VH-VL binders against o27280. Designs and how they scored, part 65

Target 1, 266 residues: o27280
Amino acid sequence: MDSMNVPEVLEIKRIVEESESVKTFIFSWDFRREVRPGQFVMVWDFRDEKPMSVSLIDPVRSEIGISIRRVGEFTDRVHGLSEGDLLGIRGPYGRGFELMGRDILLVGGGIGMAPLAALADEATARGMRVDALVAARTADELLFLDRLEAAGVNISTCTDDGSCGFKGFAHERLLTLEENHDMAAVCGPEPMMFQVMRILDERDVPAQLSLERYMKCAVGICGQCCLDDTGFRVCAEGPVFWSQELSRVREFGRYRRDPAGRRVPW

## First folded at step 22 (VH-VL)

Design if32
Fold by OpenDDE, fold request of step 24:
Structure if32 (fold): chain C 266 residues (1-266), chain A 118 residues (1-118), chain B 108 residues (1-108)
Amino acid sequence: as target 1 above (266 residues)
Amino acid sequence: EVQLLEPGGGLVQPGGSLRLSCEASGFTFSKYWMSWVRQAPGKGLEWVSWISTGGRSTFYADSVRGRFTISRDSSKNTLFLQMSSLRAEDTAVYYCAKWYIGRAFDIWGQGTLVTVSS
Amino acid sequence: SYVLTQPPSVSVAPGQTARITCGGNKIGSESVHWYQQKPGQAPVLVVYYDSYRPKGLPERFSGSNSGNTATLTISRVEAGDEADYYCQVYDESSDHYVFGGGTKLTVL
């Protein structure tokens, strides 16, 4: 485990442009180090370090993919990199998704589709029926559609502006779908996840949800990613939580804490 | 109080059938996967079967597949195990168990003894 | 079929620490749960997700999981801790719950 906490300097094998704002960076990976969908790695550009979800797990090619959305200084630098450039990667960390049953509903929004894409691959490989509700603000922000389709996933799209699929939010589209599943996995904007969780609960569908919080150590020591009241550390007890766990988290869907520890509304 | 009650155990002859019931109270039964776990006299725990919340998916241990059927009735908060073609090796205390986070079992019934003997 | 291996018995003196192991291939990547069963009673969850305690369980009960071995640790063992202990995982490949063979803890 000690070796896991030391960043390994890896060469960017290839870069996939998923959208205008999202790139997937692919690395060679030694799969003696187990990685599961829903887990995250710490990406180090030799200046700063940020947690990123694993979006591709390919044991055949011995590769992993990390999808990164351009949202700030760190990601701006990373997006400026080219194939052959180096990044530091340590991990994986956190709890990944747990699969049960024969069919699963994936509900993802924006970059939240990253871990779900990896989960979709695993689920389909297991022979599960996978339905995915992919949401974004606009059509050009919908992620991994071709990849999901190629994997045999049944896709339903949702866009805020109606440029593709259902016009509206993911939870609104979900309300129009009557079919239930053995379980669900959800990742995206927290307000979306909150609404989706509510609907799934009403439908008696067990669900896992992946949370995003500010992380520093990734090993459950610094407490920066602690959830109020429960003391759950997103890096240790998460980022994937069962809905039953999140039902005890008051801040879920309502606010988060910034790097300074201040409450910030969604 | 959260509890699971298993009535219906008893003595049955080899080749016979028996239906076990597990009545849930104190929690929303319909929201949880449910399992049957059995324990032969003086032996360890053996998982038998689990069922999804809607009852659409069922899974069985190899030892009981084709002979046992798990089902549930949400309106009655009841889990069932229909056992057929019973064998001596099916003799055990049968527990119903409630799914918990991480795929554990947090609530167990008191167990009901099923004895298969001629 | 995924298999969990436990020692059949462990003995410990009162006040000492008992360690019960559960072996499994790459079990460290699995979520391991532990149950206590006293004679004539149903099993009781004592540790879940490798190292977490249900409400009401004393801090004397702890768990760890790495590599090929999960361990239930009971510190300051009391006579009342005498019981059978079972480890459990879920095998995603078969969608089966899997229990270890159980360990009888004897308090000397």
Scores: ipSAE 0.938, ipTM 0.962, lowest interface PAE 0.4, mean pLDDT 96
Fold by OpenDDE, last read:
Structure if32 (fold): chain C 266 residues (1-266), chain A 118 residues (1-118), chain B 108 residues (1-108)
Amino acid sequence: as target 1 above (266 residues)
Amino acid sequence: EVQLLEPGGGLVQPGGSLRLSCEASGFTFSKYWMSWVRQAPGKGLEWVSWISTGGRSTFYADSVRGRFTISRDSSKNTLFLQMSSLRAEDTAVYYCAKWYIGRAFDIWGQGTLVTVSS
Amino acid sequence: SYVLTQPPSVSVAPGQTARITCGGNKIGSESVHWYQQKPGQAPVLVVYYDSYRPKGLPERFSGSNSGNTATLTISRVEAGDEADYYCQVYDESSDHYVFGGGTKLTVL
C-alpha cells in the first residue's frame, strides 16, 4: 500500500457547527497530496471507518474540512469529539468533480452540499458563475449558506416545509430556474438526484452526480460499493459520475445495497 | 451508426474565409459539448475550439481567437467553424469531435482538409 | 498553459510491451485520455480516465497515471498497433483541451 492508504492521525484543528446535525472538522493538510472537490476520505475514529466527502479545501491555510452529519453510532462518536482530539484520515479517494465552462449549477440536498461547497469555492476561484440550489427539509438544515454567499454564489433555497425559500423539492424548484448553465453538479438524496438528473438531461445540461454507497476498502477491491448492471465501483469509478454513466445504472434512484448486500429502497 | 461528417474544407487564399460544417448522426447532438481539433500536415493534434451544448459558451485556442467562431445548430445536428483571416499556419485537417465522459473525445469525424495558400 | 510532453517515438518488437509516457505537471491529478491515430485516419480513443478502455478495445491497451507521468501500455504489440499515440487532458484553468505532441510507435 502506498502512503495514501495508511491513515494519518490528525488533530482536529477546528470544529464548525454547520447545523444541529452537521459539523465540519478542520484538519491540517499537506497539499502535496492532491485533493479535489467530490473526492472523499476515509475517516477513522480508531473503532470504525467511514467515507466522508471533503467539504473544504483551503490551500492557503493548508487545511481541509470534512463535514459530517450525525446519523449513527460512528458519527455520534465523532460529533462528541473536541478540538485537539485525533482522527485517522486516509485518502483522498475517488473521482472528483470536473469543471468546464463559465457557468455551473450546483444542486445539493442536505449533507450533499458538502462536496458541492468545496466545488463552489473552486469554481468561483476560477471565475465561474456559480448558481446553487440548496435544498433541505427545513431551514435549519440548510448548509453552507453563509459560506456560499461569501464566495459569491447565487443561492436559491428550497425546503420541504417552506420554512426557507421555495416550498418543495429541489427538482420542483429547478423547474423554475433559468437554463443558462454550461454544466451542473448534483449531490444529495438519491431520489432527488434522480429527478434533478432527468430535468437536466431534458434541458441538455451535462451533469455530474455524486453517489453515496456503503464502502469498506475505498480502493475498488472489496466490491461493497459496486453498482448493479455496470459493475461501477463508487469508490473507484465514482463517487462522481457523469449523468451518461448513471443512465446505465438501473439501481440509481431506485435502491441501494446495505452492508449485507441486500437491496434496500431509498 | 454514430458518425460525424465534415464537409466544407478546401483551398482558400491567405486572408480569406471559410466555413466548416460537421454533421452529427447516431446520437443526440444537442446533449454534447463539441470541439474542433486540427492537425497540420505531419504535425500533432491541436485543439481549436469547443462549444457548450446550448452554445452559450465558446472557447478558443489562442492561435485562432478572434479569427474563428464556433457555433452550432441543434435543429440541424450541425457544428460550425467560421474561419476568417486565414493564415498559412491554419492549413490542417480539421476534425470535429464529440465530448465524452471525463472530457475525452469518443467520436471523431474523418476530417476535412483546409489549405491556405496563395 | 498546461503542457503535455511525449517522447517523439517508441519502438517495440512484436509480442513485446510498449509503454508510451505523457508528462505533465501534476498530471496524476488530471484525467488523461489516449488516442491512436493511424496514417490517413482520424484519431481513435483507446484509453480514457487514465485507465479505462472504450468498448471494443482490446485488453492489451491499458493506462496508468500518477505523479507527473501518465503511461499508455500496449501489451503483446501487433503490427497493427503501429500508429501515432496522443495523450490529452482538459485544462480547467483555461478551459482548453490539451494534447501531447504525439508518439510514433514503431513495431520492429
Scores: ipSAE 0.937, ipTM 0.961, lowest interface PAE 0.4, mean pLDDT 96
Fold by ESMFold2, fold request of step 24:
Structure if32 (fold): chain C 266 residues (1-266), chain A 118 residues (1-118), chain B 108 residues (1-108)
Amino acid sequence: as target 1 above (266 residues)
Amino acid sequence: EVQLLEPGGGLVQPGGSLRLSCEASGFTFSKYWMSWVRQAPGKGLEWVSWISTGGRSTFYADSVRGRFTISRDSSKNTLFLQMSSLRAEDTAVYYCAKWYIGRAFDIWGQGTLVTVSS
Amino acid sequence: SYVLTQPPSVSVAPGQTARITCGGNKIGSESVHWYQQKPGQAPVLVVYYDSYRPKGLPERFSGSNSGNTATLTISRVEAGDEADYYCQVYDESSDHYVFGGGTKLTVL
């Protein structure tokens, strides 16, 4: 019996208000099901099921955290829940981030900081030096700053409107930061990730990027999460890819797909 | 087109020194972590050392730490291994190897034999 | 440091299936890679990320990884598959690459 594909109904143990639009839902978790930063779970509210990145991995407390941005009907319903309410969780799925070397640069945009916060905890626990560039539209939308600081992460910020840190886009801030890291990890809006990936590639900094595609089966059989040009399935061969894997994908940074598979602009 | 060439190698006395080189072509050398991997006669593969893309971080197997130094020169597309205080157990074919996605090695040199003998 | 164990040899008749194992503590949580080495030649990557095939390798080469065991499977074995096979992981705790001791595949 493959219990990974059957949702486990779990009680919401704790809710953390990360911003006006983002909440972290914390559950007890049996770590016989191993979880890696960058993997995702399918969250079921008894009507619909959506993929969400794991933002907290705490085997000492036997807890995981799932950070969810309010963006539509499903996430509105989940944001309306309270501690003690139930959600279905299945997974984890996908390829997580891989660590090498003595230091790492994290570049996160908006909710993309969620899997990177989990990675920062793992990297610092392994003795790596962690630098993070945290980006958002406004200061109120910068995520996980206190948590990253408490973990000993060196934080740089940028906001589109200049309300906190550098005024501008993440890739513009990156150009003004130190150039040499052993590796990087990037997660956020796909146009941001494309621009950041190009800069890191020019600096010869190997990078891993976490992609989102519309997913239904979570195990790669439905085909809706496929990347053009390679046939990689985000739910099976990703969601984390090395930048080398993505550099030849025409779709990356240019288009997304709607639920019917039709190309639409970012 | 893509290749790694290890000129050099040879016979050296115990306690001696030798510098190996590995010249890369057909790929952008500066973008990849690089490793040395050795194989003693009739034995299995043993990882020796790896170096980061900028050369700022280096890592060594316990058997060679303090005696071997890995380095790279991106202007010459060349990986180096400076070996010192050589011992009989360092006798092996030495391969250079290119990092591949997943922390594998996709391109290997043909290897160069180092013999440490009196 | 992390240790990978492989059987020293495996014998298989032509046309049958060979299975070469690589044991390690919680190896199912690692990405496992496999190399073929023929006499006098450099190793060649034949499987990476547990189960992916490099371009040009036939579908009869496959891999799996769960629990404490990764397995390289070669279906419809040919005489040309006779070689030494090595598994490999990266140990994040030490920042070292680790190879198994190798398995000699004999095709009888």
Scores: ipSAE 0.810, ipTM 0.910, lowest interface PAE 0.9, mean pLDDT 88

Design if32
Fold by ESMFold2, look of step 22:
Structure if32 (fold): chain C 266 residues (1-266), chain A 118 residues (1-118), chain B 108 residues (1-108)
Amino acid sequence: as target 1 above (266 residues)
Amino acid sequence: EVQLLEPGGGLVQPGGSLRLSCEASGFTFSKYWMSWVRQAPGKGLEWVSWISTGGRSTFYADSVRGRFTISRDSSKNTLFLQMSSLRAEDTAVYYCAKWYIGRAFDIWGQGTLVTVSS
Amino acid sequence: SYVLTQPPSVSVAPGQTARITCGGNKIGSESVHWYQQKPGQAPVLVVYYDSYRPKGLPERFSGSNSGNTATLTISRVEAGDEADYYCQVYDESSDHYVFGGGTKLTVL
């Protein structure tokens, strides 16, 4: 019966079009409910409820931003909303990113840059040097570049089609980049994260990775966000894991589960 | 067998210097942040210093900043603490400790006593 | 700098439950770790991330953390649990580790 488990109905204060398929919805937020980069919220459109990454955390302006990619019926409905319309928000949930040291490498693929943009703001506010590798399929899908640049982040890009930056996958670009970081944070398509994790491990760069799994309860009770072989619940023990936690997870990078629990290849 | 061994320590006069070593075995030393933590006789644990995996970033408690230097040698799996300008208040058992998930310490050495007195 | 406050001592009878507190400003937003130290020995991690147990630790050890207080709970206390117990956090603003002052658990 606490406020985290009951959606609060909030007005959409502002909408930022990040790309053709991604919008950031900004709400007023009471920061007595603290939010850390890498935590997620459940967004309720009065019909259905989905987990969404927090991409903006601004206690000074009392604002939170939630970035949503249009991928189906729920997100189509949310993308059709306007400023002044209402959404239910519950949370935050999950384990956020932990920061240590003087510099950090961010590696983000597609919408995975959303929680990393929030982390970049926190890291730069702490005085850390932040390098970011931003990956997408095409140049038009590279997210948050202007925001990251304004924050003083050193940006490298790659695109599958070569339309911006390095042509190829994030892990291939990473091999051409500076190896010396105190830590890294990774979020994006799971096959990308698996390959990036292996390179960072060979470089002795401790890494945290943010996973996506199907969620229902968001508090670890229903079991639908569990990882094979470990029993870790992405909503409770994650979504952010240290690479040491993921090295024994058989499904990581190899397959995923649909909402019905069926194994599907990546 | 996962282990941290701290040879060294001893008796030193105020204003003196001493270098502590901590040799790691049974795990890949280069992958972990490392710390020194000390305990004065009859007192609690006090964090002293930590060092990043590559050795490029170092951090110190206020009580030792400017007098102690942490370093590591990945080729020898060894953590060091160079102590200088020693004071009586530095008398303690010195432990090395390995970073663990969540910024905890899972493996500790058995400790070595440093006594600073005339 | 961030400060953790522990009671200096706690006494319990064998078979009872011991609760050791660790106070800190908004400590519920931190990850709290707990160590057991027996006389003449190095500390041993007994709880991390507020409530997780390392391998080999009995289920009698548990933890919680909310608001301004984290708590280590030891159920069915045995004579062998007599030790000093320390809480610990990492302060991201300074990049310092911080320990509480320690609590002596006495089993009478």
Scores: ipSAE 0.823, ipTM 0.918, lowest interface PAE 0.9, mean pLDDT 89
Fold by ESMFold2, last read:
Structure if32 (fold): chain C 266 residues (1-266), chain A 118 residues (1-118), chain B 108 residues (1-108)
Amino acid sequence: as target 1 above (266 residues)
Amino acid sequence: EVQLLEPGGGLVQPGGSLRLSCEASGFTFSKYWMSWVRQAPGKGLEWVSWISTGGRSTFYADSVRGRFTISRDSSKNTLFLQMSSLRAEDTAVYYCAKWYIGRAFDIWGQGTLVTVSS
Amino acid sequence: SYVLTQPPSVSVAPGQTARITCGGNKIGSESVHWYQQKPGQAPVLVVYYDSYRPKGLPERFSGSNSGNTATLTISRVEAGDEADYYCQVYDESSDHYVFGGGTKLTVL
């Protein structure tokens, strides 16, 4: 076995400012350890370790990118780093997105666009038509628009406050969009994903959704990332699930769990 | 009860045509990608074709491309395979199969025999 | 095009463990599924996503996948396990399903 469970200390090669609150950190990566869109890594700043989505997968340049939103103490410290600074990376972990067919709809909310940006690159490289609905609270928080456009993705936008594109939630915008896609991939706030999943199911569009839960081991042994009703471990059986796997899960879209395992509303 | 039934098949001459059907019951047919898989006598499984839920996208094995056409009719819960320019090598049991998570097949029809012989 | 290879046959005594291999280039990066087929019957899914069991399948059936080899393991083999076994993946580059050539399991 490779040393996937031991953090490798890597130098930050480049930092891309995606927005006021989101940075992408780019590292050299040995692609003998393959990475698929939708998989995650554990990022270690020598104090804490947190799961982060891979947003760039570039085997030709031997690079990966990890997009991190500033939301708390750990991410504040990481955002304070510079090119040349070190981080520990272990992984990748989890089940990535699976592609089928000739076209795909991406629905992303906020930082949830990070794994979908990686998927968009792969899908367009395979000749698929890619439509993306990019959602955020405000215009300044819409992510990856230039990158998606450069890849040939057809973009629709919505913002909660109406500052850019459709005013409203992603599922409301989705009701006004073309109904006919071979498949969809969804990542964002879990209440948004629940509503989007219901619409896609009514349209007979098979969907994959990427979930986030508290993680400790990232290899499926501690149980901290489990979903109610099914016992699915997000780090092992997910983080990407088909909508058929999630339709029976009571907690999906309703609550999450804190580190002590207690239910906390969204 | 989840079921796929292929009420068809038969004997045809080389160069002939035949249309297979597969009738679905016990699940919402329109929500699933569907495939045809065949097995020549004494041989292994060979994937033939698959079709997306809306019928927008179709894919074919190299051995049948240009001769076979997969289609579906959600109003009848039915999958079809139109076979043309049939060859002796197309002699096989033809199964319809339902997509399952992970890009597997969880439900298979009982199969129907197509014999291509003069 | 992607190719899966299986041994043509495996023989095992009742109560022992059978291991059926499926070889492929970097198959450890694929999701591998396994089917059991008895004479005159349609295939039945016995393992999916490398190691998951469909509802109703006994715990005696298990799977693993690493590197260039996926393995179906059947512990405490019974006479009723005698069948042909196929591995299968989906090749995203061609959008084709691919089956291995099949392995006949004989219970001595």
Scores: ipSAE 0.797, ipTM 0.908, lowest interface PAE 1.0, mean pLDDT 89
Fold by ESMFold2, look of step 23:
Structure if32 (fold): chain C 266 residues (1-266), chain A 118 residues (1-118), chain B 108 residues (1-108)
Amino acid sequence: as target 1 above (266 residues)
Amino acid sequence: EVQLLEPGGGLVQPGGSLRLSCEASGFTFSKYWMSWVRQAPGKGLEWVSWISTGGRSTFYADSVRGRFTISRDSSKNTLFLQMSSLRAEDTAVYYCAKWYIGRAFDIWGQGTLVTVSS
Amino acid sequence: SYVLTQPPSVSVAPGQTARITCGGNKIGSESVHWYQQKPGQAPVLVVYYDSYRPKGLPERFSGSNSGNTATLTISRVEAGDEADYYCQVYDESSDHYVFGGGTKLTVL
């Protein structure tokens, strides 16, 4: 049932309050449309449409979950909805995370833990050892800790203010962690991801990073999600990229683009 | 300039052993997963084994598990395949191959023939 | 134990379009890669991630993948395209690479 620009209207089955600013909205989902961790959907509230990462993929219950941080007008309206209310969903879109080997390191900042929580579920279900570094500004903003613990994930935390775990940035905590993993997956603020990627490259740990860019079509036609230097479209060739792909990208970690295509510093 | 070279190979008796090597140049060997892929004469490609960048994790096709050991030495930019308890069905050209984005192989060696015959 | 199925051979006239299929259960959910191999030579990657072309590969090579079938398409076939072609995926459940049986493309 894949379709471009034709959202399916779905009922909000459950709402999980992950923090004061983040809610997970759970929908029934027909898994003939397969979903991979790191893919995204376009969420339509009948006024506007925004890309959101899938945070829960449960084929057994036929459910997906979409985690949304309240950051503006669209997300404020969505956070005001209740169970039984309707949203339009189209997708999934994009390239998800790829798994290899016996163990994986997850590094997530803020809402960036959403797609990594879905990946952790899949990795643990496949018998991989999963280590997660969960980062936020404050303890109250650390996401998915109970869910990750229940899945058997080995969790390390850091907060900018030191209110939980290591005091400092994710890349600083990473320097104090085990260096040996078969791979890593990284999602969060792009400056954080840039610093984490550099450390992982020096450790010879292959990494996949999930990027956020402005999206209009979600299927790679409009060019609004393109990266400088490579022409990669985040919605088609990404949003997940291997670190080797991103090491060539001048833009990565330095700026983003607004809906008009103008460069905006991080 | 980017290349993989498999010097060696040869004729081995059934039940015998042989060690293959694959020398890498023109890229940073330590950053890539590496594989062995073989091809029996007149037959298709068959994946044999792969090894993680640090050498910590190894995986084998069912047909060779317990008999073959993949290893690597990043200081020498070299991939190895230790083959033991060889059988006639192991007769093949053995290629080393470098991981590429998407879990493909972008660089292949020229291959080396291993013949297992009494 | 994921299995990829390819036709053993495909024949095509020069200038025409060759299509080589790779069948697999829900292969549309996999990233499919394609290799060209000429006799006595190592395989060469010609398509990866279903449809991406490596640098320097002619635009005549293209790929698609949906449902249970991935397809390598070679338009305006030339005599130099005569080779064996293999599809490949990575099976995450076993951590094994899997190749199709290969397709011999003959250009008559």
Scores: ipSAE 0.808, ipTM 0.910, lowest interface PAE 0.9, mean pLDDT 89

